# Ledger of designs, part 19: miniprotein binders against Heme oxygenase 1, chloroplastic (HO1)

Target 1, 212 residues: Heme oxygenase 1, chloroplastic (HO1), of Arabidopsis thaliana (Mouse-ear cress) (o48782)
Amino acid sequence: SKGFVEEMRFVAMRLHTKDQAKEGEKETKSIEERPVAKWEPTVEGYLRFLVDSKLVYDTLELIIQDSNFPTYAEFKNTGLERAEKLSTDLEWFKEQGYEIPEPTAPGKTYSQYLKELAEKDPQAFICHFYNIYFAHSAGGRMIGRKVAERILDNKELEFYKWDGELSQLLQNVREKLNKVAEEWTREEKNHCLEETEKSFKYSGEILRLILS
Below, E stands for the ipSAE of ESMFold2; O stands for the ipSAE of OpenDDE; V2 stands for 0.75 times the mean of E and O plus 0.25 times the DockQ between their complexes.

## First folded at step 16 (miniprotein)

Design r2 (at its last look DockQ between E and O 0.46; V2 from the best seeds 0.69)
Fold by ESMFold2, look of step 16:
Structure r2 (fold): chain B 212 residues (1-212), chain A 105 residues (1-105)
Amino acid sequence: as target 1 above (212 residues)
Amino acid sequence: SELLAEMLEEIAEELERLAEELRREGRPEIARRLRRLAREIRELARRLRRGEVSPEEVARELEEIAMRLMEIALELRRGRPEIAEELEMLAFALAWLAWLLRGSK
């Protein structure tokens, strides 16, 4: 009754793991210095977020488009592609007079890891692929769009626009991934579930740049 | 704090929109569950603006609401997959906000 994508989403939802349960061990954190109280986004931080995001999407989308790996054919032209939309947005920032920064460690680290996965572990790569697009549709869309509205005078970035209904595009990819995963052993699925946690941690490090 | 409260209100608005759609389609029980969750989110936003809740409490409540949204999405997956996707996206938006509140996990 439950497909593999549902397993992945449940694993991703469990952001509280045994290794994260140690939050109580950080008892010295001042409540006056709460992360929420210090959320003051800047255009410079937002640009770092966009640039690191673009590096990750460039990596994903080039690997998918150029690959002869048969399973990847199912994931070409999903309608979720973000690299060109980010290119358009960064051009807009240039037109506003901003210097576009170089990628930073969060984006570079994840891009390199994705390249290694595509070479050595294509099934894990597909799971990262899916989870990155899903994370953007949730976190990027709800958090990043709101920040852009606040710091860019209600500018609507192309990064948050899709041709068609986003929920339908995601449902289509979910169905393709569930079909591909039907041939996976339990061990292969479990490995992908482990990689799903890594994907959300890597994506989170990029997302937090919005608030820096 | 104000930014977080505004994000929470936006999520609650989307939940109310989806609840109304489900009510019009003859699913009033699920619609009522979504509206209850939207009210919980709005109340959390109000407490946050007033400084009546700690970041840890906010994160815990968001995680609990996110899990309840995931359960509703699962119930709808077969009959209304597009709404189930929207609910999962909203659930994960809440989870990401909780993650940001707790720092890197």
Scores: ipSAE 0.790, ipTM 0.884, lowest interface PAE 1.0, mean pLDDT 85
Fold by OpenDDE base, look of step 16:
Structure r2 (fold): chain B 212 residues (1-212), chain A 105 residues (1-105)
Amino acid sequence: as target 1 above (212 residues)
Amino acid sequence: SELLAEMLEEIAEELERLAEELRREGRPEIARRLRRLAREIRELARRLRRGEVSPEEVARELEEIAMRLMEIALELRRGRPEIAEELEMLAFALAWLAWLLRGSK
């Protein structure tokens, strides 16, 4: 069954590459003079990434858990939840003697935006919900794990572990989302898809904290 | 960055693994396309280590490869949904690496 999630994935990849191309076209005009910045992750930058990520996941998971809205109720206890895992990882960093930073502007901005969407625009909120968990489970996991291995002496973080088979957990969420979207109008589906650009922007700004 | 080059090599290795699986399953044409992308990524990683390419050029090439991977994933979705999903994940990894490269300026 060609579910709505297939449309979301297609739009996600297309918009992600298109927006980067547009930003790149603007930057290519200015690039002639800037020194090649080194891609050098830091522990401090990575901690900012984890803290801001935790704030976003806390926000999503609390909204879904506390909601009586039928659309959000379907996404309770998916096994994809990350807030508790991130809490465990941040406690480990404290035990290692690291100071845990406060959330930065990217995390705070996205958290606040998600709260506003949850009340006003369920279809847009579900777009963010899906894309946040999908982005982490896909490319985010690969990048974050490799960075953590390099900077934390091969420490495996709980953020990159799931209770169960990740493929099955993702499939279950996909099926639920497909079912929820069967009741949506084409306009509601399109509205959900149009929010994808913002989701990538906000998630990307948090991911960039690794290099800060 | 050496770390970025290592990540690209790991992605290329995963693409070669998936290409070998597809070859064994009787999809040799798609397997050849994936092996080509894996070679392009490895060459990009080598050029990156040598400082022969700008971060912007690397980002652009990674985005192109990501789009081509996504096209292959779409072709496989009906017959090999699991492999299609793995290719989608790798495509998004490349797209996010491209994003990070542009943001590091």
Scores: ipSAE 0.744, ipTM 0.884, lowest interface PAE 0.8, mean pLDDT 88
ESMFold2 (binder alone), look of step 16: mean pLDDT 86; pTM 0.873

## First folded at step 17 (miniprotein)

Design p7 (from p4 with S1M T53V; at its last look DockQ between E and O 0.74; V2 from the best seeds 0.71)
Fold by ESMFold2, look of step 17:
Structure p7 (fold): chain B 212 residues (1-212), chain A 103 residues (1-103)
Amino acid sequence: as target 1 above (212 residues)
Amino acid sequence: MEELARELERIAEELERLARELRRAGLPLIAEMLRELAREIRELAERLRRGEVSPEEVAEELEMIAWALAWIAWLLREGRPEIARRLEELAMRLMELALRLRR
């Protein structure tokens, strides 16, 4: 049945595409002067993406795991956890001779924001939590795997592997969030829709690191 | 269901056209991403026609594909804003189809 998560995903897409359409109108006026971009990811950019991603997953997963807050307890041990998978991947990069970079501003900024939300705005935190895993599953996985195939000789990173069926793991979390949101007022739901748009923008800035 | 499967195939064909444009424009990696998404859409349409997936499973996969397109559009907005806009239009069409399936 349709629940708040389904509304959140649909409305967030509408807001995202409206924001891009408005920006695209401005870009259309200047497109003749812009250089033709070549999307050529490098291992260095990919490592920045992985490291900043790990900082965000470290933040989410530590907050959930160490919390005594009852609503966060519903989101423990989902099977979606990524931090240890990324740790394994980064160790593999070290073994191949790569230097692992420090986290950069996109990851550090989002990590700090998530810590603040976890304390002052738990409803927003839970929405960011879901949306980060959803964004990874819904597009980050496809893009990141394709980049890895191209620049890492078809290496299959642990970051893109789950124990069990990903669709079922996501469905379980979606059902928990839908149930929690049944008690939310329209104002609280609307606030979470705004935070969902922010979540996709923050995640997008981390994804863009592949091009850095 | 047949109407839905035909709309999915039209979206997949547009993605394949965009992929050819991107490959010729020197963006073969993004072009391959679009081709993979188009293949997923066509496979989903085929399974839907054969009754091998539930409408709820289709809706979920369509939403995931739509957000993959939105991310690709995000990456293209600076250098290829017209293509990014076309991808966003396709992403919204997929989201609307997913919404109809959940009714």
Scores: ipSAE 0.743, ipTM 0.868, lowest interface PAE 1.3, mean pLDDT 85
Fold by OpenDDE base, look of step 17:
Structure p7 (fold): chain B 212 residues (1-212), chain A 103 residues (1-103)
Amino acid sequence: as target 1 above (212 residues)
Amino acid sequence: MEELARELERIAEELERLARELRRAGLPLIAEMLRELAREIRELAERLRRGEVSPEEVAEELEMIAWALAWIAWLLREGRPEIARRLEELAMRLMELALRLRR
């Protein structure tokens, strides 16, 4: 039996293409040549990204840590946690003389949405949990490292480092997710999968802050 | 395995084409990202031909690359919708290959 995580992966990739196609079709009609905003990442935009990311990770990690819900308890101390690493990185920016911005609307909106889901919809919450950590570990770190290399003189941030072998950490979380999902009905599984689009939308809006 | 390696090489070539287009469009950083991913895919194809990697290891790496392409496509969706679409197509192809390798 292919574990539920295989279904989550498939949906994650498929939804990216569907939503972008629909939004791209709408925007292609307004041929307003918005000057292709030179994708010139700024330190200020990157700081907004890091701050909003930290807010999301703080929210996830606090929910899981404080939860007495058995499903969430399985995901304590996975080694994928990022809030502390981001705190260290933001402190380094302070030491470099940068002002750390307050969280922006994308981060606040996603954080609040995660809090609401954690209480009312555990299956949807687990969808966000999976996509946030796995998206960062796969593609997010590649983009973020390249941006950091370009704007921070090759400074390697702690946000992109893990204590241990990342492949093993991801495998452990995958196995836990598969185990938790074995107890779910097909309807609960489908509900989790349907939430993937929202997860990508919210995470994507935070990622876009790099370009702000 | 040779067919898979050839498919990966074709994907890498397309990524390199897109990287050149992005560089000309004034997006050198994204172009560099795509060139690196293309290199990783080629290296993986070579390792696959040599039998140095398991099908599962290849599937995992392809999934990671697919996610990266999907995010890059998302970043480009407003300014370069055609390039974004082509990247999404490549991401989906990689994911399909990964799923086949796990079967």
Scores: ipSAE 0.650, ipTM 0.842, lowest interface PAE 1.0, mean pLDDT 88
ESMFold2 (binder alone), look of step 17: mean pLDDT 96; pTM 0.986

Design p8 (from p5 with T53V F67W; at its last look DockQ between E and O 0.73; V2 from the best seeds 0.70)
Fold by OpenDDE base, look of step 17:
Structure p8 (fold): chain B 212 residues (1-212), chain A 103 residues (1-103)
Amino acid sequence: as target 1 above (212 residues)
Amino acid sequence: SEELARELERIAEELERLARELRRAGLPLIAEMLRELAREIRELAERLRRGEVSPEEVAEELEMIAWALAWIAWLLREGRPEIARRLEELAMRLFELALRLRR
């Protein structure tokens, strides 16, 4: 029996591909062909992305750190934490003379939603936890690094560095998730999987800030 | 292994086509991302042919690339829906290959 993480991976990939096409088609009917504005990432847009990302990671990491809930306690100090790394990066931007923006609506909305889930719906919360860290580690870092290289003169940000071997860190988290999910009913597992679409939507709106 | 390597090369070729289309459309940064991913896929295909990688390692790398393509598709969905769709299809193909390798 392949662990629950394999089910999460499958749903994540399937939803990324199917639901994006359907939502895009609905919105594209009403949005006149705004010429895809030259996708020229700006430092300002990228800073909004980093700030909103930090708010989400701060929210996740604080919830897990402060929780007495056994399920969340297993995910303390995974080595995947990003809030501190993002803080270091934002400090570097300050040193370069950039003003750090306040969090925007996408980050605030997702942060608030995560707080609500953490209290009422642990299975849904774990879905978001998994997808946020995995999406960043798998594909998010590639996009983010490339944008940073383009706009920051090849500056390597701490947001894209891990203390240790990333593959091993991810594997350790997968094993913990599999173990936690062994105690779940099929209904609880399905509920976790059903939350995947929302996780991608919220994360996607933050990622789009790079283009703002 | 050779069949898988050929499938990966076909995916890489399609990514390079999409990269050329994006470059012509004035999206050179995304085009560059796709070219890099195409290169990684080709490198993986060659390593696979040489027996330098395990099926699990290949599956992990393919999954990571698939996620990257999915996010790029997400970014393109409003302005380039057809390219986004094609990227999503490639992402799913890579992911299905990864699942087969783990089986």
Scores: ipSAE 0.634, ipTM 0.838, lowest interface PAE 1.0, mean pLDDT 88
Fold by ESMFold2, look of step 17:
Structure p8 (fold): chain B 212 residues (1-212), chain A 103 residues (1-103)
Amino acid sequence: as target 1 above (212 residues)
Amino acid sequence: SEELARELERIAEELERLARELRRAGLPLIAEMLRELAREIRELAERLRRGEVSPEEVAEELEMIAWALAWIAWLLREGRPEIARRLEELAMRLFELALRLRR
């Protein structure tokens, strides 16, 4: 019934909202060090978000596809893959005359961290894998789609489309991760919960590019 | 249950209130995001009353909405910290409802 993924999502929500409150109390910065009080989305900021997202998905999906690690085989071809969808979207932006920016620090930092995890900490890597797709499917999709509607004249990006039913695709991955985690010790699970905190911080830094 | 549907409607009302505050504060796109989430919550409450959705489906939808609110709060943390905190509280309320429903 209730497995590790449900525990991970519970802890992640608690950490995410607690971290926001903690940051709000500690983020009493001068106006020079924080975003302006008002926000107007731009195509430039949106493209930074998409490009950094793509770098993360490229890294994540290539690692899974190329790995000899047996547990990773369970996470190939989930239907959640985003890199090709983002490639299609970025080609559309090029066709509209936009220049595609270089990746920025949020995406480059997370991509590098994922490469290190895949080598040294496969359990943590799989948890980051799930959390990235979950974050996108839950909150990222709604926010990103709404911004695209506003600044791209209601364009529906492929990044927000799935082949099949999204809820079923997510459920399939949850079941696979729960199965894999059945053999993990409590200490191993606790370590992955700590990594979940990092995953949401990295994802939040990429999401905030929408404001840039 | 009817009790759950009423709680969801109360949360939707709070979101609509926050959306009006954000619109007045010059953040109409974020206000529209909150209005859309409130509509989703109300639709879910109606489906729940009609028995058209399983408890697992409701829980999953509530978590999805809770995470959307948490991420919106993240975007607002620097410019509107008080509104961000209120959104975090609503996100946790939805998340707790989802947990109860999975029991």
Scores: ipSAE 0.753, ipTM 0.871, lowest interface PAE 1.0, mean pLDDT 86
ESMFold2 (binder alone), look of step 17: mean pLDDT 88; pTM 0.899

Design p9 (from p6 with F67W M92A; at its last look DockQ between E and O 0.56; V2 from the best seeds 0.65)
Fold by OpenDDE base, look of step 17:
Structure p9 (fold): chain B 212 residues (1-212), chain A 103 residues (1-103)
Amino acid sequence: as target 1 above (212 residues)
Amino acid sequence: SEELARELERIAEELERLARELRRAGLPLIAEMLRELAREIRELAERLRRGETSPEEVAEELEMIAWALAWIAWLLREGLPEIARRLEELAARLMELALRLRR
């Protein structure tokens, strides 16, 4: 039996492509007027991205750490946690003389949504958990590193470093997810998969802050 | 393995075309990202030809690249919808290859 994580991967990639196509079609009518906004990342935009990312990771990691729910307890101290790393990076920005912005609407909205899901809908919450960490560990780090290199004079941020081998850390989390999902009904699995689109949307809005 | 390697090379060539288009559109940073991903895909294709990697390792690498392309497409969707669409198509192709390798 192929583990549930394989289903999550399949849906994540398929939905990401479908949602982009649908939103692109809706916006194509209005795009005639917007000059191709020069994709010029700024330090200020990047800081907003980091701050909102930190808020999401803080929210996610606190929920898991404080939860007595058996499903969430399996995901404590995975080594994928990012809140502390982001805190270190933001402190470095302060030392460089940057003012750290307050969280913006994208981060606040996603954080609040995660809190609501954690209480009401564990399967949907686990969908967000998976997609947040895996999206960052895969494509997110590539984009973020490249932007940081360009803006921060090749500074390597802790946000893109893991204690240990990332492939092994990801594998361990996949195995735990597969195990947890073995106890789920097909309906619960489907509900988890259906939440993937929202996870991409919320994470995507935070990623766009780099361009703000 | 040779068929897969050739498919990867075709994807890498398309990424390089898109990178040139992005550079002309005034997005040199994104163009550079795509060139790097194209290089990684080519390196992976060569490792496959040499038998220096497992199907599972290749599948994992392809998934990571596919995610990167998907996020780049997301960033480009408003300003460059056609390039975004083409990137999404490439991401989907990579993911399909990854899934086939795990079967």
Scores: ipSAE 0.637, ipTM 0.844, lowest interface PAE 1.0, mean pLDDT 87
Fold by ESMFold2, look of step 17:
Structure p9 (fold): chain B 212 residues (1-212), chain A 103 residues (1-103)
Amino acid sequence: as target 1 above (212 residues)
Amino acid sequence: SEELARELERIAEELERLARELRRAGLPLIAEMLRELAREIRELAERLRRGETSPEEVAEELEMIAWALAWIAWLLREGLPEIARRLEELAARLMELALRLRR
């Protein structure tokens, strides 16, 4: 049978159906009155993306590292940790003469939410934990590397490098989460599915910073 | 199997078509991302035909590509909702194939 992680991944892919339902409420309007997405990445926007990402990873990794909560202990030292890699990248930007911005609202909002979850809803926190790392290793990596290639003269950022085999590191975490979730009620699982949708949206707002 | 490889190639062809539409719409960076993902899918299909990969490896790669498409669709949703919907459909198809491979 498939595990809970597989269910979470399906929820993320089924967001299209919810969008179709909302579009049934569209008002009648003139043809071509649509927002135009302009893909014009800048180094400034990319730096905002990296800084807000680092704030989120700092938050996740400090909570896990400092915790004696048994479930969180399973997620220490996964090999997926990103905060130090991002520190190295930001130092490189400083060396190239760029100014490092302060974190912005998308990163601050998500960091604050994750801190609340870690205290009040550890199951939801762990779901966000997994989704943030998986989304980065998959879609975030593919988009972010391509943008960096175009605007940073093919610089390979440490943010997109792992020690060891990435697929194995992800599989290890996936197995741990699936085992933890075996003891969850259907109601607890459904709550985490709601949080999975939030994680996608929070992470998406940080990703949009590339285009800011 | 050969059936799976052909389905993957059809998905790659649709991605290449979407990439051309995006280039005509003035979005060459996104178009290139789609072309790269289509190349990855075609390479995976060829490895499947030659028996050079396991069902588990295929499923994991398909899930990662599906997430990349979902993020691209998310970024395009406000400006190009029809293209975003087509990308979401392709992501869902890839995820369904991955599920079938994991049994």
Scores: ipSAE 0.712, ipTM 0.855, lowest interface PAE 1.4, mean pLDDT 83
ESMFold2 (binder alone), look of step 17: mean pLDDT 88; pTM 0.893

Design t1 (from q3 with L4I L97I; at its last look DockQ between E and O 0.75; V2 from the best seeds 0.00; counts 0 for: end hemmed in, 5.2% free)
Fold by OpenDDE base, look of step 19:
Structure t1 (fold): chain B 212 residues (1-212), chain A 103 residues (1-103)
Amino acid sequence: as target 1 above (212 residues)
Amino acid sequence: SELIAEMLEEIAEELERLAEELRREGRPEIARRLRRLAREIRELARRLRRGEVSPEEVARELEEIAMRLMEIALELRRGRPEIAEELEMLAFALAWIAWLLRK
């Protein structure tokens, strides 16, 4: 039996490809050949991305830490937590003389949505939890690190460092989530999988802040 | 963009590292598959830099490569879960780059 996390990842990959194909087809019809919008990251946009990311991670980590719900308790202290690392990075930006922006609409919207899901829909919440950490650990890390290297004179941010081996940390979370999902019905599993599109949308909106 | 091409090259280098590990462990077939994907990615990065292909075409090819990486990761999951995890991360990195190329 394929573990549930494997199902999640294949759904995620398929949604990434399908939504991009549909958006690309829609945009190719309506948007003239806008040359690939010059992917010109800014420090200001990057700071917005970090602040909104921190708000999302603060929200997730507080929900999990404060929850007495058995499903959420399994995901305490995974080593994937990012809120403290982001706090350290934002303090470094202050020390460099940057003004730290307030959270923007993408971060606020996603944070609020996560709070609502945590109370009402644990399976959907776990979908978001997993996809947020996984998306960061994968493409988010690579993109964000490369942008930071380019715009911050090769500064390595704490946001892209883990206390441990990242593949092992992710594997541990996978095993925990697989175990939790063993008790789920097929309907509950499907409901979790259906939230994947929203998770990518919200995460994508935050990632786009780098280019703002 | 040059930044995207650099990210693709880094992914290709990481795939070659993982391929070398798998070769040393007696999995030369999987290692050859990963090295092939690394070469395909580097070629896409070169073509992108030269403007020989549209960003949309590069995005489509990267998504195909990402799916092939996911399949390889699945094959490795039981025996080498750590390498499987790394391959899945790289597959999603390619998918996010493909997303950026379409915007």
Scores: ipSAE 0.676, ipTM 0.852, lowest interface PAE 0.9, mean pLDDT 88
Fold by ESMFold2, look of step 17:
Structure t1 (fold): chain B 212 residues (1-212), chain A 103 residues (1-103)
Amino acid sequence: as target 1 above (212 residues)
Amino acid sequence: SELIAEMLEEIAEELERLAEELRREGRPEIARRLRRLAREIRELARRLRRGEVSPEEVARELEEIAMRLMEIALELRRGRPEIAEELEMLAFALAWIAWLLRK
């Protein structure tokens, strides 16, 4: 017996590896050397990543906090909330003399899509919600924290800190999503698996800002 | 590059920590599987630093390791759900590093 989140995780990983393999095969036929081999992160690119990320978390967290949908109530106060942590980090950047950029298209596009989903496709919205927090806890934390350490003289940003055990916080949300999904038809679940692929694509477009 | 190699070494260190925890709790075969994967990751990091492998080959190897971690996480999900969650996070971290290497 396998819960719906387990389906999402395996589908996401298989689609990720399949999609990456096709892109990589195309690139290796053309060029062996890639920009990532000489990549040097900049504070400007990192700030674009943080600002677009904050717009997405502002969107998710406002929708959840202000919602009267019973299903959304299960996802309040998870301990994963990131908007206030990012606010603290961006204030620190301002205090250091950096200019905080405006959100860019990747963050704005995803934010708008999430607002539409929250109203007309709540099941998909909850799946995007979970996948966004999970992606940050995995790739965002491992890549983003290391980049910050390198370009900010080992500054530890609040964006990468949680109160309590991160794996337990994620497990709690996983269990809530699995329970909610028990009421979904196979067709509804399949739709949400399609939306999981979109969440990966949108998140990648935001993460790509670190390379800019 | 050095930054990617450092990320990989941190992931390998976390895998070793989880492997030791599982060994102490009576799951030495799963622990050995995780330690083997950690060694593979460290070897890739070393070769990447020395320029002995292309970023493309590293990405392919990381994606395979990520899938193996997902399988182990599934095996542990019922009995050790927090460890399964940590393994899933590490697997997806590897997948995103592979994605980064291909950009």
Scores: ipSAE 0.782, ipTM 0.883, lowest interface PAE 1.1, mean pLDDT 86
ESMFold2 (binder alone), look of step 17: mean pLDDT 90; pTM 0.920
OpenDDE base, look of step 17: ipSAE 0.674; ipTM 0.852
ESMFold2, look of step 19: ipSAE 0.773; ipTM 0.880
ESMFold2 (binder alone), look of step 19: mean pLDDT 90; pTM 0.920

